# Miniprotein binders against q56419: the designs that were tried, part 266

Target 1, 326 residues: q56419
Amino acid sequence: MEGRTLEEVQEEVFKRHGVLVPKKELEDLAKALEEAGLLLTEKVEARLKEEEEKLKRERPMRLAGLSYPEGEREARAFLEAFRASYPGEGEEARVLLMPHLEPSRVPEVYGAALAALEKTPPPERIYLVGVAHRPLKEKAAALPVPFQTPFGPALPDLPALQALDALLPFELFNTPLAFREEHSLELPLFFLKGRFPEARVLPLLVARRSPELGEALKVVLRDFPGLLVLAVDLSHVGPRFGDTPLTRTLAEEARRRDLGFLERLAEGEPEAALAFLGANPTRIDGVEVVASLLPLLRERKGKVLAHRLDLEAPTLSAVGAGTLVL
Below, E stands for the ipSAE of ESMFold2; O stands for the ipSAE of OpenDDE; V2 stands for 0.75 times the mean of E and O plus 0.25 times the DockQ between their complexes.

## First folded at step 18 (miniprotein)

Design gb8 (at its last look DockQ between E and O 0.01; V2 from the best seeds 0.00; counts 0 for: pae E 8.5 > 1.5, pTM O .660 < .8, placed apart)
Fold by ESMFold2, look of step 18:
Order: C-alpha cells, then structure tokens, then sequence
Structure gb8 (fold): chain B 326 residues (1-326), chain A 103 residues (1-103)
C-alpha cells in the first residue's frame, strides 16, 4: 500500500467488490499491519544481533561437507588430490593470487596454488584478502576471531590486525555479519591452513577499492612479515551476470582479459593491468582488491601458473580462475 | 575555537604540573578534536594529545590518537589538502613506530 492514499484504496475495493469500506476501517487495518511489521522487524533485528555476537567469538565452518571434507584425514587427502590435479611445479610466493570459486570446478587452479605453497617457506602469518559479497559499512573490513577449519582454528594475528586498524581512516572491525557466509575467505583458507597449520591469519574483505588499505598494509607488512594472498576470481560472463549468452567469441574475450590482466600483474605493473581492463567488460572481480593493494604489487614480478575459464552449461555462463605468484 | 580553548586550559595545567587534571582535560580535548570541523585545528589538537599521552605512558590512548590522525589524513586527501594529508599520515606512522619501539 505504499504510495496510495486510503481513499484510493477505498475506491479500488469498491470497484472490485461493490462494497464501500469506511475510511476508519481502512485506517485501523493499516495501523494493525504496521504494528505487525514492527514486530517482525524486531524479531529479525534480534536474530541478527545474536548472529553478530556469535561472530565476535569465532567464525565457524559453513562449507564443510559441501565444498571440502569435514574430517581432518579426509581433508588432507582432499588437498593431495587437488595437488595432483596440477602436474607442474610451483614457485616461491611473497604474493599469491588464487581463486575462491568452488574448488571442484577448477581443481588444477587450486592445485597450482598448492604447488606454490610447497615452494613457500611457512610464513608466520597470512594476509588473506577476499572479496566482500555482502555490503560492508566501510570500504574494507576484518574479523579478528578464530576461523574454524578441518585442520583446527586459524588464529587471528591480533597485533597485526590492531596495527592495521590504527593506520586506517575507518574502523576496520565494522561488519561481522558480512563474514558469516563469506566463501572468498573460507575456501582459500582451507588450502592455506592445510599447508601452513601454524600460520596466523589476517582475514580481510574488500567491498570497494581502498587505496588507504594498501598504504596501511605496506607499513604493517614491514613490521609483521607474511604471505599476502589475493583470493579473487576473474571474468564473470553470461546471463547469470547480466550478459548475453556465452558464445565462443565471448569466452575467447574473457580468457584474453583474464590472461592479459594476470600477465601485467606478473610484470609488476598493476596500474597497467587495471588500465588494460578499462571499464572491466568481463567483470573480473579481482579489480577492487588489486586497486586497493597497488603499493604491494608494484615492481613485484612473477609468473602465471594456471588459468581456467570454467563453463556453467546450465546457465550459459562462465567464471575465470587463475593462480599467480609474485 | 573550542579546540583552542581546551589547549589553553592544558597549557595552564602543564605550567602547574597537574598531571591528573591534565588527563581529564585531555580526554575532553579528544572528544572536541573528533567533532572539530576545521581539520587543521583538529590536527593541532591530536599532536598535543599525542605528546600528553606519551608523557603519561598511556599506550592505548596513543593507539586511538594514531587512528584519529589517519582519519584526518584521509579527509584531507578527499578535500585536496595534500599538505595536511601527508603531515597527518606521517604523524600517525610516527606514533605507531614510537609505540612499537617502547615495547
């Protein structure tokens, strides 16, 4: 009934049913509906507050038994199977770009990430930067609590997180509910925690590009060295993403955009990588993370280890995933 | 003006050596600085607060001041005030570095 006067409602009821309902009765009904709506709002708000309080203590596994095994033994076998899906060798990474797409869809891309981790000395901490799929109150956020995994809890690096918060012009710990179902952290973390069980984690989300995040992280990484992980997917094309149906031409363009983006990052030219995408016509979702982290990516050369544009035949769509070491 | 008034109060307390009263007035200054619409005045207040909390050995308060300086720096960047942007950023880093060295 938004946008309609009670008189307009009264006239419509009369036209449809031949009954003139007094304005007072319509007013009483509208008041009763508003009161019921307020009660439902209070219940939803109370439930959300309860979920926020839980997330202030820990972040539980949401995808165990769905995207990866629940038990530790099965989870380790899962890691080995994914490593075997990539026949190549990795390289040591100071920065690792890896996907957050469902692992079974791009097994060799996650396998390439595992190959890189094999060559990487165990870090004291991992800066895990994902893509916020729910709105954040600020451009970026963190959740300074243990994240549960089949390999045990991934403990937060509280001193590094507090140092980062101190150097940001906004509250870093701002949107706990955005982490509740955020797979862009949970899926990469499974692989990272399985290979580096003693590393602490800085679980970070980017919603909108934040140059100040990159500048602050550059300072924090100086004092708290660790592995920087960009947990991002690449092109998103097809009707699922508001596009035309996937064609061979669109798929070729998406692959070209993905690889061109990754190659320029591998040359230490993150600004050129962003410029190459322009308006980002294939919707690479790593753009906001890369744009935030420019100070950490400049002049850092490396190698693209793997790429796949994974086809979603039922939706006539595709999503790109890649593995890059710097 | 509100910042200037509180800074004058702090100067008088500093001349008397009344450190307990200075802490109370410093907390007031912090609140005023957060609401100050003139970013230069807010910056001057935060510099003074950093000095006071350093003398008091109050590490948690120094952490808060560093964050407020980072906020001033970002606001200056958005408004195109490049001098304040750089100066406030550098002060935030210096307070952070000093806090880490004292550990």
Amino acid sequence: as target 1 above (326 residues)
Amino acid sequence: SDVEQVLEELAELSERGDFEKMEEVAEKLEEVAEKENDPEAAFEALIALGDIYRELGDAESIYRIAKLLARISEEARKSGDKDLFRTAWQMAIELYDELREAE
Scores: ipSAE 0.013, ipTM 0.515, lowest interface PAE 8.5, mean pLDDT 87
Fold by OpenDDE base, look of step 18:
Structure gb8 (fold): chain B 326 residues (1-326), chain A 103 residues (1-103)
Amino acid sequence: as target 1 above (326 residues)
Amino acid sequence: SDVEQVLEELAELSERGDFEKMEEVAEKLEEVAEKENDPEAAFEALIALGDIYRELGDAESIYRIAKLLARISEEARKSGDKDLFRTAWQMAIELYDELREAE
């Protein structure tokens, strides 16, 4: 800790999170980590450093064999099954909003995304914007390396990534470890790479709303055209998220907010979509992504293809997922 | 410290395989950790709680602990405590990944 007192740390925690951590807890935690954690911390640090060095070359699959098949043949069968789960036809997408939830929970929503991709001409590049479920050093980040998939590596568009970095007031290539296990990129990328094997990818994460990102991307998209994909989930309600167990009333409110959000986006009114959520009491996951990409979403008309509020029965909680084309 | 005492009690219960009492002590540890002002003691308490709740299969509590660890990591980042940031971040990720495997 270069020069900051425990009091300064306490004040910063309070300012940012509204929680006053007692000074004694900070001291005891520091001491316990020093005594027990030095070895674990050194081991963890060494491991993290090794993982960070690996991430300079490629991002390996983390969910292969868990969320999707590792083998290419099985992965293709997986895609076909998910496409079959959606009985409708898709529409051509210039912007695709799709979930990043565990695919088995919302197969028809992913199926709707695949249906849209069937009607979409193969893009040269895909701007894949996910949600950072881990802390980032900056509001947004990118990882300029190949992402492994069962269909081969998704290669980065380095020229477009560099152009984006040059337009941002912060370093875009930050927090590589945040990408290591980020499912908001890995899961949608499986479907995208399976459909568009030759497309280059810009894997982007948003931790906090960055209007600068949307403005920069708007400029970059002129010189580097491509498909924009928002990999976002919708409402998160129930005990896992600080609510009471799912009730009919809570589920109806979650669906109302999800659909109201998606419908306003489909009308080309992303500011109205954000305003409709207000304080976001049902915790729509994609708010910071949409807030960052406003310049790219304005005046685009589209269609909601699918929506589901999926119950996690063990926790009596539910997560919303949707597919929107623009 | 109250945290150290509860952690010792938890360690003893874990060795004995007394899972019913571990849940009670885990709740106590959570209460003590919430009152503890030491971010490292709180972190250790949260790690211990994470392990207990992982053993108990309490997804809700694991999620709560993961969120608290993520918060500690972000505060550590802001304070310039790189070690605490990395460790808390890593532990939060591990707990989130376990929850996702259960999802």
Scores: ipSAE 0.014, ipTM 0.273, lowest interface PAE 7.4, mean pLDDT 83
ESMFold2 (binder alone), look of step 18: mean pLDDT 78; pTM 0.720

Design gk1 (at its last look DockQ between E and O 0.01; V2 from the best seeds 0.00; counts 0 for: pae O 9.2 > 1.5, pTM E .473 < .8, other shape alone 3.744 > 2.5, unsure alone 62.533 < 70, SAP 83.055 > 70, placed apart)
Fold by OpenDDE base, look of step 18:
Structure gk1 (fold): chain B 326 residues (1-326), chain A 109 residues (1-109)
Amino acid sequence: as target 1 above (326 residues)
Amino acid sequence: SPIEEAKRLIEEAIRLAQEGRLEELLEKLREAIKILIENGASPEEIAEIAFRLAMEFVRRGAPYELIYRLAKEVARASEAARELGDEELFRRAWEIAIKAYDRARELLE
């Protein structure tokens, strides 16, 4: 950004408002803000280093008491309430696509996921693939540590994680800090751990499409069978995401994109699902995850169990969420 | 509490701004931010304070560049919040940054 000089800004303010702000005061304020920002950054960096060291041992809950109850009893009641919010029956899942949006926003979508899990035999392990909302050093990453939940720790499947790492052209165990606050894993994991307390977990994040991940996982799944979970949201539309306030037209387009994406996945045509989105103008969150997992999604037929486009009224924005079983 | 003290300093800084005593305001602001940081104020709290100050400056005809710098610092705080905090914290901080930026832009336009 070719930043206007302080002098140009001063002149513009003077022209528009008739106020001459002393250049020195502006410089001092800017400097004070920069120093404050630097202090904040240094503190953040120091805390991040400490948190990174902690993440070598476990990933603590971040959203307990906020998005879900911290106590086990209350957490079980929470699960039951969410299940009750979906009036339908589920189907057995080999692949489950479910949201990672704030649960209270789309309870019936999570309820549909729980309904599917009720029809699913307890897996030995869960491959939980979330969206990296923070940069990763590589296209994908894993965190091979216990994830805390109200139902106890979700333990990693180290042998399967090691097998996956060995098949990837990059270090899988990268960017541990990206997992610290990543809700795309934490929120789905609450439901998954609550339903399958004995399942081991492979917590995976995708930042960019990695065809290598899908191919590697296909091999790993042969030797280490389990439930594949895609923890992804769908369209993100409205001012929060760079659009105009939600209108009927914008909402209809978001729904069309979401449902068109999910339906093509349900037909076992993940490439067609991606092609349908094109440039992804409604910003479907799960595209990089789906693009990475193509070998595992091909030719699998399934069913869309739920979809919702949820309005965030304060921002007049909306986020799509869906539950798909394959 | 140190946080309450910092908040008082910010309120005082705002009053000083109203009186055109910007140097003193900046000093109070720096002190307040330092206290907040040292006492574990969240990036969101810092961002909110920065936004309130920015808005007060805007109301008083502060230069747009200053507002942009404030917005940028709020954005940095938002990123820090994202790095240190949950998605909601980041969201709130980001919204503050956007509002500050938009207001700055409106004033420039």
Scores: ipSAE 0.012, ipTM 0.334, lowest interface PAE 9.2, mean pLDDT 82
Fold by ESMFold2, look of step 18:
Structure gk1 (fold): chain B 326 residues (1-326), chain A 109 residues (1-109)
Amino acid sequence: as target 1 above (326 residues)
Amino acid sequence: SPIEEAKRLIEEAIRLAQEGRLEELLEKLREAIKILIENGASPEEIAEIAFRLAMEFVRRGAPYELIYRLAKEVARASEAARELGDEELFRRAWEIAIKAYDRARELLE
């Protein structure tokens, strides 16, 4: 029916049903449908504007009761259970790579991050760099507001965020709605706030690699020292991500890519880590973040504490997650 | 000449800084930088102009927010140089942005 005139539709209805529907009635129907569609669009836009205004004041929990408990006491027990799932000891981190995958799927990977935090002196602030799952107006963005957690609000480091914005060629505070449901910040933040309740946060998202972000952060970190956290997942393979069903061969390749990437980062060789991935055939999630932060990763050596390629049985797909300290 | 017009715009921007007219200052500065880039001003000329502006703002007691804004405009220029593939100009402009930022940090203390 696309491209047909009202006259053509009217004639076809008459042929099929023996009743001629007047042109005016068809025009009235089309106008009513257009008006209803415009009203729906305006209502949705008004709601989104309201949500955006709320996000300029605070970012509420979206995953409490789904990925972690809402209550502070239950959340603390949850945190300790995750630490217990990793029997090893951590190491002090100046840079921590940790996942944003659903915590229950990779408990020992989050546990390894907690082990690293136990060895890390409480920082004054945390540079939390996640992956934007919604479009940003620029290559990267921040939201300079409190992020709610079961452990209380994670307060923004406004002076550091202002300094960062001053050194970027674009406005850093550019897409509040992208933070509304961004789990790549919320899930790691739960663990970070639980361990460092006094630390302020710079909640950052990367949509596309931004070398200028890394250069600016190198300066800002010099003046506002803190913990740098890359909240990224690794390989994404299988039908959910556009592949055939997961085979043993594809899973082994994904593991090899994940570990090779992490190991090269651990040697202080972030360019080599990116080159190792080439076209990134297993879709490692962290490449845009690493490519943005090269100045902060070069020559910084460390250790891979944990890795899992977690199988999604219903989708025959898998996602990799790891913990790296530098 | 285009270069003389850019110099006049920079002098006007300095005067506007004294009067606290920030938006007009930034517009004059953007116009001046654009003219210099379009007319092939050397990286050294652009760097000297940006440094003179930062020093004049400091001498006159300009608020640190204005110096942060200057750093941001230089960062924009440095990214434009990088997009043109001029790595030397990018590095030079970035150093100037850092100096403006450092000055702003000193004023906050």
Scores: ipSAE 0.265, ipTM 0.628, lowest interface PAE 4.6, mean pLDDT 84
ESMFold2 (binder alone), look of step 18: mean pLDDT 63; pTM 0.541

Design gk10 (at its last look DockQ between E and O 0.01; V2 from the best seeds 0.00; counts 0 for: pae O 8.3 > 1.5, pTM O .519 < .8, other shape alone 3.367 > 2.5, unsure alone 63.333 < 70, SAP 78.908 > 70, placed apart)
Fold by OpenDDE base, look of step 18:
Structure gk10 (fold): chain B 326 residues (1-326), chain A 109 residues (1-109)
Amino acid sequence: as target 1 above (326 residues)
Amino acid sequence: SPIEEAKRLIEEAIRLAQEGRLEELLEKLREAIKILIENGASPEEIAEIALRLAMEFARRGVPYELIYRLAKLVARISEAARELGDEELFRRAWEIAIKAYDRARELAE
C-alpha cells in the first residue's frame, strides 16, 4: 500500500485542521475510490482483450508524437538533441542504468545514456529490464514480440527469451497487457533502438524482486551475450507520492539517497546499495529491478554519468533520474 | 438521461459534502460514477466532476491524501482514455487531474 495508513491520514487531518475524521469514513472513501477504479477497469475490459490479442503480434508505439517524434527523421534529430544536452563523454557499458521518466524532464540524463552507448560496441542483443507499473501475474514478465519504434521494429531475441523462460520457476511470458502502456520499456527503447538498430531485444518487466531472474539471466548471458539495461527511475517525493510539497530538505534527502544508491552500484556493491535505502522512504523506483539482478551487478565497477532530481511544478513533486555505466 | 441523473447525483453528493455527510456523499458518488461509466461519459467529463469534488473535499478539510487518491482516480480515467486509443482525452483528463490535485493542495494548506 503506497499510501499513508488511514490512521496516519486521520492523525494528519487532526493535526492540520483540528478535525477528527472517523476512520470508517476514510475507509469508505478509500473503498469507493477503489470500486470506481474497478468499474473503470470493467469498462475497458473488452477493449483490453482486443489489445491483448494484438500484443501477440506486436507492441505498437503509445508515446510517439507525445514523448518522442513519430517520424524517423525527426526522431533522429531528437536523439541528437538529447545527446547534445549532455556535455560529457560516455564510457563503454556492459550494464547501463538509465531512466524511463518523460525524456523532456531529464534530457541530460538521457544524453548521458546516449554518450555511454556511443562508447559501447553494438550488442547482438539488449536485455531491457523495466519496472512494471501495472500488476503482473508473476514477479517478472517478458513480451516476445516486436516493439514498434520510429526506427523500425525492435525484434525480440526468441532463442534467448526461451532460454530464460526455461530457467525460471514461473512462466516468463505472462501478463501481455502490462506491456501495452509500459513506458519504462518504450521510452528507453527509443534511445536504444536509435543507437543500435540491429540489436535484438529482450523486453522484461519486474514487478517484485525475483532473485531467480538474476540467476537465470546470468546463465543465459553466457550463451546469449548482450547489453543489460536497467530502465529505472530513482526517488519519487512530494505530494504525488504521499509527501509534503518539495522542500530543500526533502530534495536534499532524495538526492542523497539517489546518489548513495548509484555510487554503491558503481562500486560493484548492489547489496550495499539496497541496504543503504533501507525501507526506501523516498521511493526509489528501481529497487525491485536491482534486487532481481544482484548476480549481474556484483563486483562490476562503473561510473555515475548523470543525475537529476526533476521538479514537477504543478504537483510540487520531484522524481530522480540517473545514468550509471558498469 | 442517465448522464443527467448522474450529474444530479453528483450535485447532491457535493451538497452532502458541504453538510459534512461524507458517507452519504460517497454512496451518491459511487452511484453517479457507475452510471457515468456505464453510459459512456467521457473521461474528461468524469475528470471535471472529480475536480469539483476534490475542491469541495479540500474545503471541508478532507485529508489531502484522500483528495490525492481522487486525483489518482482521475489519472486512471485518463489512462483508460489512452487505453481506448484517445490520446486527446488522455491529455485533457490528465490536465484536469493535475488541476484537481493542485486545487486540493491549495485548499488543504
Scores: ipSAE 0.013, ipTM 0.302, lowest interface PAE 8.3, mean pLDDT 82
Fold by ESMFold2, look of step 18:
Structure gk10 (fold): chain B 326 residues (1-326), chain A 109 residues (1-109)
Amino acid sequence: as target 1 above (326 residues)
Amino acid sequence: SPIEEAKRLIEEAIRLAQEGRLEELLEKLREAIKILIENGASPEEIAEIALRLAMEFARRGVPYELIYRLAKLVARISEAARELGDEELFRRAWEIAIKAYDRARELAE
């Protein structure tokens, strides 16, 4: 009934069946459908409220047994296998850019992140900045609860989160449900918690670029030093993302955009990295996070350790992933 | 005058802070800020008042959480200035927000 009047429906039913259904019966049906829709809405809202209340206590694993093992022993072996997928050595990271793409698709990219973590002194805390895949009520959000992992709970750094909230013009703790299924935090966190089991976490999501977040984080990091992690993917190209079927030319352009972006970040030039992308024609996932965090990225030189543009054969599409240390 | 009434409310908020009566303090501050805004107080004046309150609250040993609220008020002023393209006010208000935040941090430690 959406987008059509009751009279229009009656006319079409009449044409198909040769007899008009009486207007009252169609009105009664429409009312019943509206009441059923309201009841379904109320049931869904009650369920979502229940899920939201659970998220005020903890964020459970959603991808154990799917993207990584449930058991701690198996999870340790999983980390070792991924490290072995990258034969090189890492470098100490003050800032780490790593993917949130399914780990089995880009094993050497996660392996490069593990190599960087091997060279990184265990931080007191990790600022984990992912990309919101569900809408947030504000430009950014945090969830100040333990995130479960096979290595035990990743505990929130509550003093640092409170300090960050104090410097933002919006309430930081604003959309708990957006964290329920957010893999851009869960997948990187598995690797980070496995290597730094004692580090506390600031689990942050960006939905839209937030310059105020970067300014606030610059102050908070001064007082609460830690590892800054940008948990972002790169180009998204092909039909799943609104392009024509993936061609060699489109894939090569996506790779060129990914690497040019990463290289400019590695030179300490985040504004140049964003300018290089222009309108972001290959839909690099990390732009909103980078645009938010400019004060933290300027003049930090580093190195691109790995990159892969991974083909999604079923969708004729591709997603880029990289590892950058600064 | 309305401005003088706002000043009296601010002085009462300071006394309430000393007595630990935080809910009443917040109501007085909200009322005072509303009066100032309605009578033409600039965002700069409100930011400076917030900083003076943060310094006074720190001196009197007020819970640092209240000082964080003052910092947040100034951070909102700073962002509003940025959205309006007033770069000078944005920069000044942001520095005031950091100063208020720093007083809270010193007290929290």
Scores: ipSAE 0.293, ipTM 0.718, lowest interface PAE 4.3, mean pLDDT 86
ESMFold2 (binder alone), look of step 18: mean pLDDT 63; pTM 0.516

Design gk2 (at its last look DockQ between E and O 0.33; V2 from the best seeds 0.00; counts 0 for: pae E 6.5 > 1.5, pTM O .475 < .8, other shape alone 2.556 > 2.5, unsure alone 64.042 < 70, SAP 73.75 > 70)
Fold by ESMFold2, look of step 18:
Structure gk2 (fold): chain B 326 residues (1-326), chain A 109 residues (1-109)
Amino acid sequence: as target 1 above (326 residues)
Amino acid sequence: SPIEEAKRLIEEAIRLAQEGRLEELLEKLREAIKILIENGASPEEIAEIAFRLAMEFVRRGAPYELIYRLAKLVARISEAARELGDEELFRRAWEIAIKAYDRARELLE
């Protein structure tokens, strides 16, 4: 009651409408509404608990039929079309930065990632590091279960995940519900699983920069070598993201920030890449992942294969995506 | 007091290690370490306790799973040292965590 008693509310209603409602009927209504609200809260909590228990066994596809085809034959053709949208050759990657933006918006950027994978020996495992779009209980999390894809389940590398958990000062397996709708893992995984059907996966999310994650991964990668994938997008500019409407000047700034960031990473200078962004005025969402993984990025030189700042005409906004091999 | 309770839990964990009741000791040790950290115990005190238990686990031939859990405990100590701004203790604790991890890896090989 916002500091007001039932009697005070009843007096206010009388003043405005000239009629008092019976006090007992107001009390009965309030009790009924409270009981209904409590039961609804319990129903929601029970459903979330059930969903969390299911995610401890597997993570089903959420974007089949929306972002990529559900059937394997159609999914294979989809991959071929995306590869064809990038006319260049890739280079071998030990670290791959690729987007998680809707694939149809940046087809040549995903095509460049596929070109890099063509030149990359099939890894035993893939460290897939995405950006948490839902809160995590800790700075980072993993979900050690099969992720379903049109190409079959992507199996977790349980020994490597256990080793990683052993070297972290927090429980790695901490927020299953955050993975339920997490596209930053699902979209890149579609491309990775299609190209490397035998690779196991470490599905990782970063919510906030975690230097301890990077230090732990440096040790784990020594013992469990594999492909490190940073599944991140770049600039987010325009009204959808809290800016003024997109102008040529804002778009040019976003492109400059994206490319300057990627080029400094390609020189093996991740600290310089972060410093270049300053307060991150174009909201590059890869910053927390890069800041977590500094020990794995230092001195590792490579090449930017593709970049696009993709215009969202209806929202007068844009999102950047890139492909970097190290 | 919380500190005296944590010390009792640690002594019980050491006795459980000597009796080979390794899963029970982990629960008690985790609770004790949490109490010590929350009440201002030095990370050096916690690291020394963790190292003594690691040596006992190794001497008894503990499974690699329990040695991994000990590595995580020492990693929490290194994080506590970082939070206190003690760079030297952070580095020493991290090296101890890696040594426990490496021991577990040897057992797996």
Scores: ipSAE 0.086, ipTM 0.553, lowest interface PAE 6.5, mean pLDDT 83
Fold by OpenDDE base, look of step 18:
Structure gk2 (fold): chain B 326 residues (1-326), chain A 109 residues (1-109)
Amino acid sequence: as target 1 above (326 residues)
Amino acid sequence: SPIEEAKRLIEEAIRLAQEGRLEELLEKLREAIKILIENGASPEEIAEIAFRLAMEFVRRGAPYELIYRLAKLVARISEAARELGDEELFRRAWEIAIKAYDRARELLE
């Protein structure tokens, strides 16, 4: 029997549901179902095996000796120095928003994150959600392999990653090459691994807002509890980002946007935080991550521990960084 | 109808699952899904089928990985429903995915 055309399927859906489904969406649905069907076939075992073999690979340090020390002893001293740069005390974190900017640019912001981690009971696992600075095949991705750090490898939580993948409408384990050079995970992971050496990690990247990621993670977190970490920067202003050189007015606007965003998150109103930014004229980096994790951020009260707008003098540009505990 | 044929294949797949014949189950399921896709089965119908199969796998002590894959199928259907603006179908499919997931977790405990 000649299979129904996509047009016929579209018409049937329209008749049943009153919705005209675009042909592309039907194609994507068909592909998704085919992939799911393939996942139900013998290829499942082969794919699982391939995935297991991929899981044996390690992500090497890229920024060791550049952004942080390679040696463990020196790395520990580095952590202590960063902690010392923040004079305050932290709070227990269930959700931690921290920067992924070059640590030397915003030491007290990382210090604030360390202060929060001091007050946080050691988690079994860390959900580390970074920003994809390279294209991903999907809206989000994970790399289920050990990440090298000066403190030893950060081991993936494979059961939790598999559970997350199960609840996502796309293949979670996509675009492994994006992780190899992604600093938004590597830099925060240094601090996290140094503080919680026994915690397993779920290294996640977000390229585009994925509401389904937040919903899936909410379910997974129920069964696989852990610390959620948003590794995001804030405003990006100045010539490097298409603005005029940093002025007092531009800096004040960037700070206003950053703090307004963080404070609304601290109030448990992530939708209000996003709405406050509007078109995001100061280019807050963490928007897509926050937009993806709304279900996990709602109604959580917290505190902004640190904020800095750091000047990159050679380009007269600035990047905002903050630490928020929820 | 092709849809009726797919439904028959699914019922056969369920029977095969009950008999512990998982490889044959997967083959029949693949065929059924293909027919459903090609012949315009509603996302709701596919979600219901996926749930039934997931539950059968759970009852038979199938590896949790397989159950998770079934849950993923339902998640994909849910997302498609949302993209189509069918919030009710999205909700229903999502609920099925969660149920399948929960049952899979029960097997792991």
Scores: ipSAE 0.051, ipTM 0.401, lowest interface PAE 2.4, mean pLDDT 81
ESMFold2 (binder alone), look of step 18: mean pLDDT 64; pTM 0.506

